# Miniprotein binders against Hydroxyethylthiazole kinase (thiM): the designs that were tried, part 6

Target 1, 273 residues: Hydroxyethylthiazole kinase (thiM), of Natranaerobius thermophilus (b2a1a8)
Amino acid sequence: MSTFNSNFKLGTYLTQVRQENPLVHAITNYVTMNDCANITLAAGASPAMCESRDEVSDFVPLAKALYINIGTINQEHKDSIYLAAEKASELEIPIVLDPVGAVAIKSRLDLVKDLLTNYNVSCIKGNNAEIKCLAGRKGHGKGMDSLDLGEDIQMVNSELSEKYNTMVLATGKTDLITKGNITVKVSNGTPLLGRITGSGCMLGILISAFIGASDNDWEAGIAATVSMGVVGEMAEESISSSTDLGSFRVKIFDHMAALTSKELQERGNVSEL

## First folded at step 21 (miniprotein)

Design ff8 (from ff1 with E8Q Q65K)
Fold by ESMFold2, fold request of step 22:
Structure ff8 (fold): chain B 273 residues (1-273), chain A 104 residues (1-104)
Amino acid sequence: as target 1 above (273 residues)
Amino acid sequence: SPELKKIQDELQEILLELTFLFHEIYQLQYELENGDPELKEKLRELRKRIIQLLRRLLEAKERLKEAKEGDPSVEKLKQEVEELKKEIDQLKKELDELKQEVES
């Protein structure tokens, strides 16, 4: 039976990000790069988009975390990902992976599996379909996704976490974060996050910033996930209508920058599953 | 210590400045994907210089953690801050010149 530490202080991780000002090395797609940069700055960290083969090996040692989003893959990007991941593993710099498109694109799935197999990945973040696909489950039937899905994804998370010695975040209506056989449910957030581009990328780099600023990647990863959800809730509360998506996007950055450790602690909705 | 706090604040301002320059050049490189090879190489060289400046900055931040008020190491840190600022100013001028070439 697993237990959750009730003395866990979510707010301390936000304080650490702002005290440490960690440099986060990102290899991500151009469409969401500004959202990723701005949410990182808002949290108190320093983003750097660096994907060139001649730069990544020199840049990784400067960073506190490496964020890899495989949403756009060309040969130079792929080469840079391997070079950066190798360097980060050598230096014990945490790696956060976002396996965008791995369900639909076999070469992306293969790349993610290679990275998980050959390097020390601190966190893999994906939706339920991406996480199940990584675990070798491509369900088409009604039975697998109709009932007990929460328990199914918890089991899939645990298998993947143990196989690759990594923290697994399965994003959904609620977020399930697993390390080993311990799963935590984060109930913060709003459906509006799914109606703007870049929220997944912003979460991934935010996790990277929190992990990079801390000696406790498990709790830091949870705190980052809660932070994104809380900021989404605050942004939703500060608009007049769910059609105010432009204002909602702007409010995400405003609220992340203004978020206090006390607000994070008070609003966090975390439970052991 | 007010002196050490001032150095810390200056190093943080330098970090942000380098971060924004690095991002700005990244955007220019993307927009120039089929552009003049010589211009692309100049932008690449500016990013390499920023990487070296970031390395020096982060080393200075580590030395600051161990510094004591009044030590000779504090004077060396203040000199490094001034040298970093000079190189950033030069880098900004070179970037402005390259941006004018792009607009042509």
Scores: ipSAE 0.715, ipTM 0.884, lowest interface PAE 1.3, mean pLDDT 88
Fold by OpenDDE base, last read:
Structure ff8 (fold): chain B 273 residues (1-273), chain A 104 residues (1-104)
Amino acid sequence: as target 1 above (273 residues)
Amino acid sequence: SPELKKIQDELQEILLELTFLFHEIYQLQYELENGDPELKEKLRELRKRIIQLLRRLLEAKERLKEAKEGDPSVEKLKQEVEELKKEIDQLKKELDELKQEVES
């Protein structure tokens, strides 16, 4: 247990989610929609998928947070995202943004940059490649992790955070969460999370739920990230084989639902860098 | 207050039901992307009604935070809970009818 766990009230944020039962508005891809809904429910929040152009502006005011995943973008979906982001920003509803596919598709990258520039994005969550891409780093060809190039992901996170005045979560074997020049390291999770569909989307909507239930986006975002990691560890412990990915996926929901504030606090591994 | 807690629990259950119905309709809408325009419109109308109920529910939740035990406001909240339940029951019936139409 890192001596620093005592400084993070991780368990209180899970309690707040369950007490408040925040409505989380999600604009996400169809592939991960059900898993996003299920993980939100398991955490004790209420999911709502609303992406219709005619409904989104009326729905935004009802939610405590807006989760945006750009996984499947058509023009109608893009219009709905802008309408939702505009209304959320007007009402100071926190936005959590998942830049999925922004590395490979310029139009998605441009959309993410526009959202970060013009709207109330409280948190951006992406893998190291996505974060580096958003920070204007040229993708090195297949195979060189930019960490191999000596670039500190913490520095990239800080640059991106300061540029857009947002919290940045860079996901990996270790998750790095940055606000300005402050970075925390979350050392929870399992490689198995990367082997199931939608683990990143589930994390994104969890962050939205935690942020939506709290006035402290920073600590809430950390607690959400820790929660997903801890639940991943618990689910891995609950399966018979590392190949039981179907069982692992189900156990994610079971363990999220059963997770206590005490367990979250005790199993959380967070350190300031 | 045990009474206020009961109301809170009821409102939470209603929220879960509404969000479930909302998601179920979303899935049906997706499945009917190339389906009958009339059915799509009916589903759209149900979603609008759910949004309205969600608004009322959330307003009731806010009123509950300010309510005190024995206050006349508590009785009004109980009435609102019962009204919401009735409207949800009606929505469920209409949705079931629509599901039958989709399957025929």
Scores: ipSAE 0.546, ipTM 0.817, lowest interface PAE 1.2, mean pLDDT 90
Fold by OpenDDE base, last read:
Structure ff8 (fold): chain B 273 residues (1-273), chain A 104 residues (1-104)
Amino acid sequence: as target 1 above (273 residues)
Amino acid sequence: SPELKKIQDELQEILLELTFLFHEIYQLQYELENGDPELKEKLRELRKRIIQLLRRLLEAKERLKEAKEGDPSVEKLKQEVEELKKEIDQLKKELDELKQEVES
């Protein structure tokens, strides 16, 4: 256990989520909606998937955070996203943005850029490819290690963070969280998280819950990222075989629900770069 | 105080219930994407009601933070909790009726 964990108040943010039980407004894709709801509940927050154009503006003020996952969007969802983002920004409700699919679809990339430019996004969470794409880098094919590309993801994160004045989480084998020139590395998690659908979306809504329960987006976002990783590790430890992905998925919820602030603090592996 | 804690617990339970109901209504809405417009409108009205109840709930939670044991405000909060519970029970009933209509 690296001695460096003592500098981050990870456990306190989980406690805060459970104490505050923040209502998290989510506009997300249908594929991960249930898992996002379940992980939010397991963490001790309250999910609400309000996406109706007619209701979203009325709902936004009720929530402590807005999670936007741009998954499969139609015009109605797009309109709802803009309405929600506008209202959230007006009310200074933190927005967590997941740019899913922005690498492959220009219209999604444009939407994400518009959101980042025009609204107050507290955190953007994406994989290395998505983050690089948002930072104006040409997408390199699936499977190229960031090391093979010669470009430091930390630099890309910093550029993106500074450009849009947002916290940037680049997910990967290791998660990098950046605000301005400060980057932390989260070394929690398991490859099994990449083998289940929606782990990234679950992380996004968890970040929203943690940020929504706290006045410190930076540390809350780190704590959320660590919590997902720690729960993944615990879930992996609790299954009989690495192929038991169904059991692993269920165990994520079980372990998130059972996770103590002490366990989060003790198992957290965060380092400043 | 035990009384304030009880109110807090009840409000939390109400929050969970409202969020579950809200999700359930959205699920039904998706199932009815090409369904009866009247049923869709009924679901829309239920969602609006839930949003209103959530607002009231959250306001009550804020009031609870300021409440002191023995304060008349506590009794008002208890009344609000009971009113919210009644409204939720009514919503559940209406939702169950709608589910039956969808299945018929």
Scores: ipSAE 0.543, ipTM 0.816, lowest interface PAE 1.2, mean pLDDT 90
Fold by ESMFold2, last read:
Structure ff8 (fold): chain B 273 residues (1-273), chain A 104 residues (1-104)
Amino acid sequence: as target 1 above (273 residues)
Amino acid sequence: SPELKKIQDELQEILLELTFLFHEIYQLQYELENGDPELKEKLRELRKRIIQLLRRLLEAKERLKEAKEGDPSVEKLKQEVEELKKEIDQLKKELDELKQEVES
């Protein structure tokens, strides 16, 4: 069982990323790969997109973390994902999993469940719908007369975390991070993050970089989530209007690169539920 | 120590260069998806070389963490930095030639 230490020094995890310059092995979709690469570089880590069957087994041993985003895959990608996950588990290299499209696409849901069942996944990150779907709970409609049972995402997170022995991040207006029966709420961020593409992929690879640079996956995962939220807030503060979404995207990279451990510690808004 | 700091900075620059080269070749491989098999093989060989250079770089970074000013291992680290730079320069030349071939 993990425990939340309310005295942990959130900012030290960003310092560790910049000191270690961890290499992060990414198997991700082509559409967001440059955003993932650039946010990783901005944080002080080193991204590597490597998805070929003849490369992944050689590359995984060099990496501090493996990030898997299933948003665009073919059969060769599936083969590479299994090879990389097997090697990472063998070497105790953390795996961070992003189940993009699993709500709508059964083969993606099956792949995610296979990975969680067969390998030691350190963190799975998804929105409420993805997390509920993975737990077998899709809910009903959202109308005035809805029969939606209103599942508490904290409870769903805890059930998944215990079932798969993994940290579960459910992203939303606030982010809920659960390990075992402990849930932490991260209140940092801005709705503008939902108005651009790639923010979810960027969060996933940031979690990978932070976890890869430390021995405390739980606190590192929280710190990465706070970092993305804080950078989003700083980017929002740097634009003239909420319609400046192009500038907002650019400012995310600028602020991630400039973010100090002191700023992260001071701006972090974390509470235990 | 200024000398250890310089080596650290050079290793970080090498890591950045290898990272960008690895990414550039990845992009080129997508451009060549259904292209000349010989060119695809040459690009694959370049990525294999980058993987080996990354291994050597990471080993050098680990040795630097344990190094002390004046230790004979510091001179060996300086030699490895220079060899890595030479291999990166050669790799860049080969990549530039391949980029011209792909564009033709």
Scores: ipSAE 0.663, ipTM 0.858, lowest interface PAE 1.5, mean pLDDT 87
Fold by OpenDDE base, fold request of step 22:
Structure ff8 (fold): chain B 273 residues (1-273), chain A 104 residues (1-104)
Amino acid sequence: as target 1 above (273 residues)
Amino acid sequence: SPELKKIQDELQEILLELTFLFHEIYQLQYELENGDPELKEKLRELRKRIIQLLRRLLEAKERLKEAKEGDPSVEKLKQEVEELKKEIDQLKKELDELKQEVES
């Protein structure tokens, strides 16, 4: 029996973010930094980008969550990631990891595997290709629908989740969130989210904000994922043409800022698989 | 309590301001990656000061959760808020001076 949406307290977690106003530490790429900051602020959290090797260890204790995006890594950035992850794990600060580029670049894949193995990562968020790659599946190139490969992404998520004791979010047409053998399907969002740069990074830092404001990483992560999807739907409804991608991007921030707990709860579409 | 709520709102505003300043300095540091080492060092020092203020702010937020209306702790929190505001004003002034030096 598909336990429908009524069992998830989605709205409560948005309220918690706004009440707690958690400081979210982000180590991310320069391309998405501003959008990550803006979406965090819109959600009612406080972003801080700190990647300096000299500052990161002192900054980690101040934040309620650490978001790590492995984009544009140099050696200094890599060192800062390890220092941050170590300190966060020591202090039991939740880490959200975005494995961007791990499919194409072995050094990034190795870094992600090292982080997952040696530190307490609360959530890994990636597309189907990234998740499959992390689970040891041979990646077919960018853009093959998970459905074409006949492999159940749920099974792959479960394997990865169990292996690294982490929550796994596989993003796609529908988002699958897995912890152990439990998987939920989030049926919110729009294809337009895939047409803007940084939508995945914005989701990652949003998950960090929600997890940072709650003691329940599982439900908080689901609520964050639903929030991004719902805001995407609202933003699409607010533009005149599907080509108005610039307007769509701006409307994401507007709708995130205006999103009520009630709207999130009502528009959320979550099912257990 | 209206008083406690006011303090909470002020602390939230301070957090927002500190995070904005922190981000602004980060952007300036990026722009000055190949710039004057002295200016870079000044920006680094400002960031360190912001981190210290963030620590104080977050500690104050935790104390506020335990505070009751009319307690001496509330007055201390008000004093801390005012001190944080003064420090932020000083940071803004110094940052503005640094921006002028960069444009120059």
Scores: ipSAE 0.540, ipTM 0.816, lowest interface PAE 1.2, mean pLDDT 90

Design ff8 (from ff1 with E8Q Q65K)
Fold by ESMFold2, fold request of step 22:
Structure ff8 (fold): chain B 273 residues (1-273), chain A 104 residues (1-104)
Amino acid sequence: as target 1 above (273 residues)
Amino acid sequence: SPELKKIQDELQEILLELTFLFHEIYQLQYELENGDPELKEKLRELRKRIIQLLRRLLEAKERLKEAKEGDPSVEKLKQEVEELKKEIDQLKKELDELKQEVES
């Protein structure tokens, strides 16, 4: 079991993104695409929305990472996801997967499992419910005595990480990032991130940008997660009231663009579990 | 090197410009989902040309990493930057014409 040094050189990964200017190929939904594009630009990377069947095989080789968000799926979009994932695996381009809607929609769950089984996914990112659903966890019984109070998301993360040879991020009040049997807790962030749309998608593509710019996907993924949390905290500090959600959203982009490696290092709150 | 930094900055500007054009055309394609097949095909062709320009840009960025101040390869990189800019200007003109067709 390898030891982990918490608050390692987080700032190095932000510096690498800005030096490399990685092109990130995104297959995502139309609702959040502009937020995804703008956070990617603010971080110093270059986003590209490319989901056409006749384009994805030509585009993937240009990218440093492929971000797949399955939040809006039609058959053509699904076909493009498979083509892009196959090409990315062929070329060893990292894939970051966001299983939006897989809890409620069986065909989306099947798609996510197919991708995890057949391709080399570098990171899967979801909330606790999405992560548990992927692991095949059952619902709760009735009454207090029948509640599943012992379920440990860290254990679920480890099972998924081992099963699919992937990094697993479970988002919540704190974020748990697992690779194999090593779990890191990121405590950065603010509840306000949950009160705007698109923050999850922004995190997913940000992870893609950091992984794409680095040789160390594990530490890059942690750095991206910390960056999003820190920027959320800075945005919250910049507003007068928690009802200023429009200003909060704008400040996320401003703070991401202005974030320095030193600020990231100093504000990062990472610990090994 | 000031000369190499200038080329680096210009390649970054080109990357951002191509990124913006690629995104703008994506939005037009979405708006025309049920529209004229001829316009949809023209937009596809523009995006394919942008993909080709991105490939050339990325190849230029790789060559810049190995370039030394004063090398003949630096003049070749400067020529490629100018050719990419010309191609982008032509793309913008064609896109503007297509946008006028959509709005008409």
Scores: ipSAE 0.709, ipTM 0.877, lowest interface PAE 1.3, mean pLDDT 87
Fold by ESMFold2, look of step 21:
Structure ff8 (fold): chain B 273 residues (1-273), chain A 104 residues (1-104)
Amino acid sequence: as target 1 above (273 residues)
Amino acid sequence: SPELKKIQDELQEILLELTFLFHEIYQLQYELENGDPELKEKLRELRKRIIQLLRRLLEAKERLKEAKEGDPSVEKLKQEVEELKKEIDQLKKELDELKQEVES
């Protein structure tokens, strides 16, 4: 049993997204780009997939947040990431970083560390293995040792948050989001989110939209994380069987678009650790 | 104000249209990774035009926040909305023609 004892007004952050209609500049992979675009639109924000060297400098100034997912990387993509991150830092546009593949691929790990070191990254979001790997721990790979270990992840999150001056989200059965030494547990969600592709990318860009619409990145990041979990729960309630994964995916978009600030506040299951 | 609300709604529709076009062209660029250099350049130019229209759209949204019913700025905003719509229609036609070239 969990008791919601936070007095955070999470619903206001969804209202802000819908009032601001923020543009989110995304540098992401082709595999999940459509899902990421659709969840952003459903939340009330506007996505733009832009990774070309000759477009990035022109687009970053229009955006309220920069989402970087390092899935598929070639040299031009990497160059664009650096150009975008530099421009975003100059303009104080928040950066949300998703370190896909960094566990298995050293060059991706190096890129993520380089970005965290050289730019003001507002949030880094990954699963347990990715977060541990960034901290120099033995995470080994996705799927293995991906279970939420609670206190261990909280300590790793705090180390990374302090080292890089960034908010850290470790996704798992429950999500742990940390800024400095303060960690919040988000218990919303359903195992079905782990049975479809793209849920991690959708969360990352959703965090970007919420942070981009707000002047409180900490609470905005929590609200985005709660929103994704709540929508997952609502989608699960809308299907006849846990085998209806196609319908489940479609219902995520429907419920995100229909989600009200009141529903988000009422259904949120957040506790401070 | 009903007039200001209408302009707000139209600017939001324009934002959505530009976003969809930008995404659609991105998908075409991916499909044409090894394609005809002339087609690639045309797609790049369309995306540059969309970025310029997004800049104008965002400026119009900011002017709307400061607008008062009856101000001359409201008529100027209505004109900008119509100009943006015309440019979007032109972009859609050019994109449709390029899509036919790709599919052929």
Scores: ipSAE 0.648, ipTM 0.844, lowest interface PAE 1.5, mean pLDDT 87
Fold by OpenDDE base, last read:
Structure ff8 (fold): chain B 273 residues (1-273), chain A 104 residues (1-104)
Amino acid sequence: as target 1 above (273 residues)
Amino acid sequence: SPELKKIQDELQEILLELTFLFHEIYQLQYELENGDPELKEKLRELRKRIIQLLRRLLEAKERLKEAKEGDPSVEKLKQEVEELKKEIDQLKKELDELKQEVES
């Protein structure tokens, strides 16, 4: 099986993030807020967690991307999400959406579908179960983290991508990224990423940073996904035991900050399906 | 241009400082969820001021992209950088005062 190393210029997008230092607007859950901020800073971008209803519309124009995580949502948070998404869509600011909990909670699923239908979402990132659920597939949801590639996920990604005109990232042991009928496989990362809280949220805001720094959402999103995977691999290589999850978490930030464009390019493993 | 690069670096540092201050204020706000309404209002005012400074900063960054070495616009950018620094210093002082009020 010829490993078609896709000639993606992955390193260029990391360089672009660091050069532009984009302001990334995030509306996220309280559990992952600090890690999202830290990974954004480590990548060379600037995070801002503006979620107040009275301020969010004024803040949106300042950012290069909007990251929305629907975790830990209340009515005020929902109102802020809608205001932010509306303003971002008006200004053509890219939105990255994380459908966390959509499999188990109908109200979250309905919110995500509403956002995808009415606003300009550039990327949706979820696990295989969340993506399948959004595509109308009935199934037993795996937890928030899908460690394995689900059956027919490529087809589901394509259907979802075409339906909402968005890039779809289905996360797992291998990540599948789809735009329309084109799907790439990212074969970077480690199971340890699934053992820390907020790895998916960190990936989501990282995608936002990369997309916000570039005019090419597709390649930037791929580069961000590869970046998180590569940093995970490097962090795993730098710990003494696979049980050192606290050290692993810290090393993610260290390696993200130290990651070079060359390392990203060399370690990146992307193939077209 | 070394001069333009210096301005760029200064603007980047200001952006980092503003975003950090913004984060600190939000963290403090969460700690005060059921706290003194007056303190909450003061924090809200600080957030608004930071948003205004971010706007000015980003406008300056856009102006920098169009600036050429030796242009009068460069001097205006330097002045803007200095004004932003002064405003940030004032915000830091006010935030420190608020932190003391919260801890008291």
Scores: ipSAE 0.526, ipTM 0.810, lowest interface PAE 1.3, mean pLDDT 90
Fold by OpenDDE base, fold request of step 22:
Structure ff8 (fold): chain B 273 residues (1-273), chain A 104 residues (1-104)
Amino acid sequence: as target 1 above (273 residues)
Amino acid sequence: SPELKKIQDELQEILLELTFLFHEIYQLQYELENGDPELKEKLRELRKRIIQLLRRLLEAKERLKEAKEGDPSVEKLKQEVEELKKEIDQLKKELDELKQEVES
């Protein structure tokens, strides 16, 4: 029995995205850029991938949220990230950070820790390995693989959340979202989301869109996470075979665009832990 | 108000167009990473223009939230929408010309 916590107004946040049509500033890798743009558009927000060092500071004030993915690290990109994060923090624009590759590459881990320490990061979204790594745990897993739930990820999330005063989303078979000592479990989604490139990045920018359209980062972030999961479920239901990954990918965008607030509310499976 | 709703819809469409153009220019710049510096500069200039139009658009959206039907401010918003559309048409034309240059 899906313990639908009727207390979350998930549908309201989708409505807000579509009504506000927030400009979402993204600094992301070139591999996921198109899918990030497409999912943002499908949700009813407006993406902008401005990463030029000479423009980023002027662009930041225009957006309602900043999504940072550290997937491509060169000096120029790093400089742009810092400039954007600084300006966003100055203006209290929410930052969503994706620590991709931080488990495998120390320089990325150091960058993420620096961003979390010095700037206003509203949400960190990573897999269990990335979250554990950020929390100072030694992991032996592949950087992008969801490690099996050995250590209580809830505890690790709470430690990380409190340390950096940020919302922590640990993605996996089930998603755990934590702020301080409060953790919610999102039980929406499908393993097929892990079989397409950029699903994590799409989730990150979607969280940015929802947060950017709302004054409640916590509930907006939950609603975004649920939305991605629900759309994944719908897309899986709409394909003929579990091997139709290309069709599945396209159906994610179709279902995101068609998703109603009612469907989101009804299909959402959120529980407090 | 039907009139205010129309303006809102037009501004949303303009936002969509501007963000699309911005993305398209970014992709083209990526493809030209080692390309003609003159073309890169032209693309950079187009991006700057888009950023300015985005600023104007967002300001207009904020003004619309405060506007009342029949106010003189509504007519100014209509004028702004038309000006933005003209600028976008010009940007599209220039971008198409640049694409042709890149493909030649």
Scores: ipSAE 0.537, ipTM 0.813, lowest interface PAE 1.2, mean pLDDT 90
Fold by OpenDDE base, fold request of step 22:
Structure ff8 (fold): chain B 273 residues (1-273), chain A 104 residues (1-104)
Amino acid sequence: as target 1 above (273 residues)
Amino acid sequence: SPELKKIQDELQEILLELTFLFHEIYQLQYELENGDPELKEKLRELRKRIIQLLRRLLEAKERLKEAKEGDPSVEKLKQEVEELKKEIDQLKKELDELKQEVES
């Protein structure tokens, strides 16, 4: 029985973000840093990109969530990630982890596995290939649908979720969010999100904002995922041509800023599997 | 309470300003990755100051949640808001000076 949208209080979590205005600590790559900051602000949260090893431990206690994107890997960045993750775990500050590039780069995979093993990661967000890779499956390339590899991504999500006691978001044409044996499908978004740089990073930091503003990581993470999808749909509706990617990108921020709790609730498409 | 709401709004604005400044400094730091070590150190000092202001701000925000209209604590919060604004203005000035040094 597809438990329809009616069971998810999606709009409430957006309201909470805007009311709480949580400080979100992000350690992310330089390519998407501005977009991550902007989407956080648009959602009604406050971004902070503190990654200095000398400051990160002092900064962590100030934030309501820590977003870690491993897109930029140097030794200093790794040191900062570990220091931040350690301090966040000590203080029970939720960590959202983006395993970007883990499929192609073993050192990134090892880092992600280490983080998941040793620290309190509330959510891991990756594409199907990244999630499969983390679960020890052989995967090739970016964004291949689970169907192409013959494995049920839901099972992989559950395995990964149970292994690391974390929420797993596998992004794709449809997003699958899993905690333990429970999986929900988010059927919001547009292929245009895959045509802009940093859409995954923006989703990751949004999840951090929503989780940081709530005591319910599961529902907050779902609501964040829905919000990014809904905003993508709205932005697509607002452009004249599917080739207007620059306009589309700008409209993401506009629509995130303008998004109402009612719109989120009404346009959200979540089903339990 | 209208008064408490005003303080809340002011604290929110300060938070936004601090986060913007922090981001701006971060961008400058990135641009100077291979630049003058002295400038990098100045940027680091500014970041540390912003972190301190953020801490104070967040502490004030927590105090506001417990404050009641007419309490002496409200006046202290107003004073803190004004002090934070003053310090932010100083930081903006120093950052502008630093930007000029980077561009020269």
Scores: ipSAE 0.529, ipTM 0.811, lowest interface PAE 1.3, mean pLDDT 90

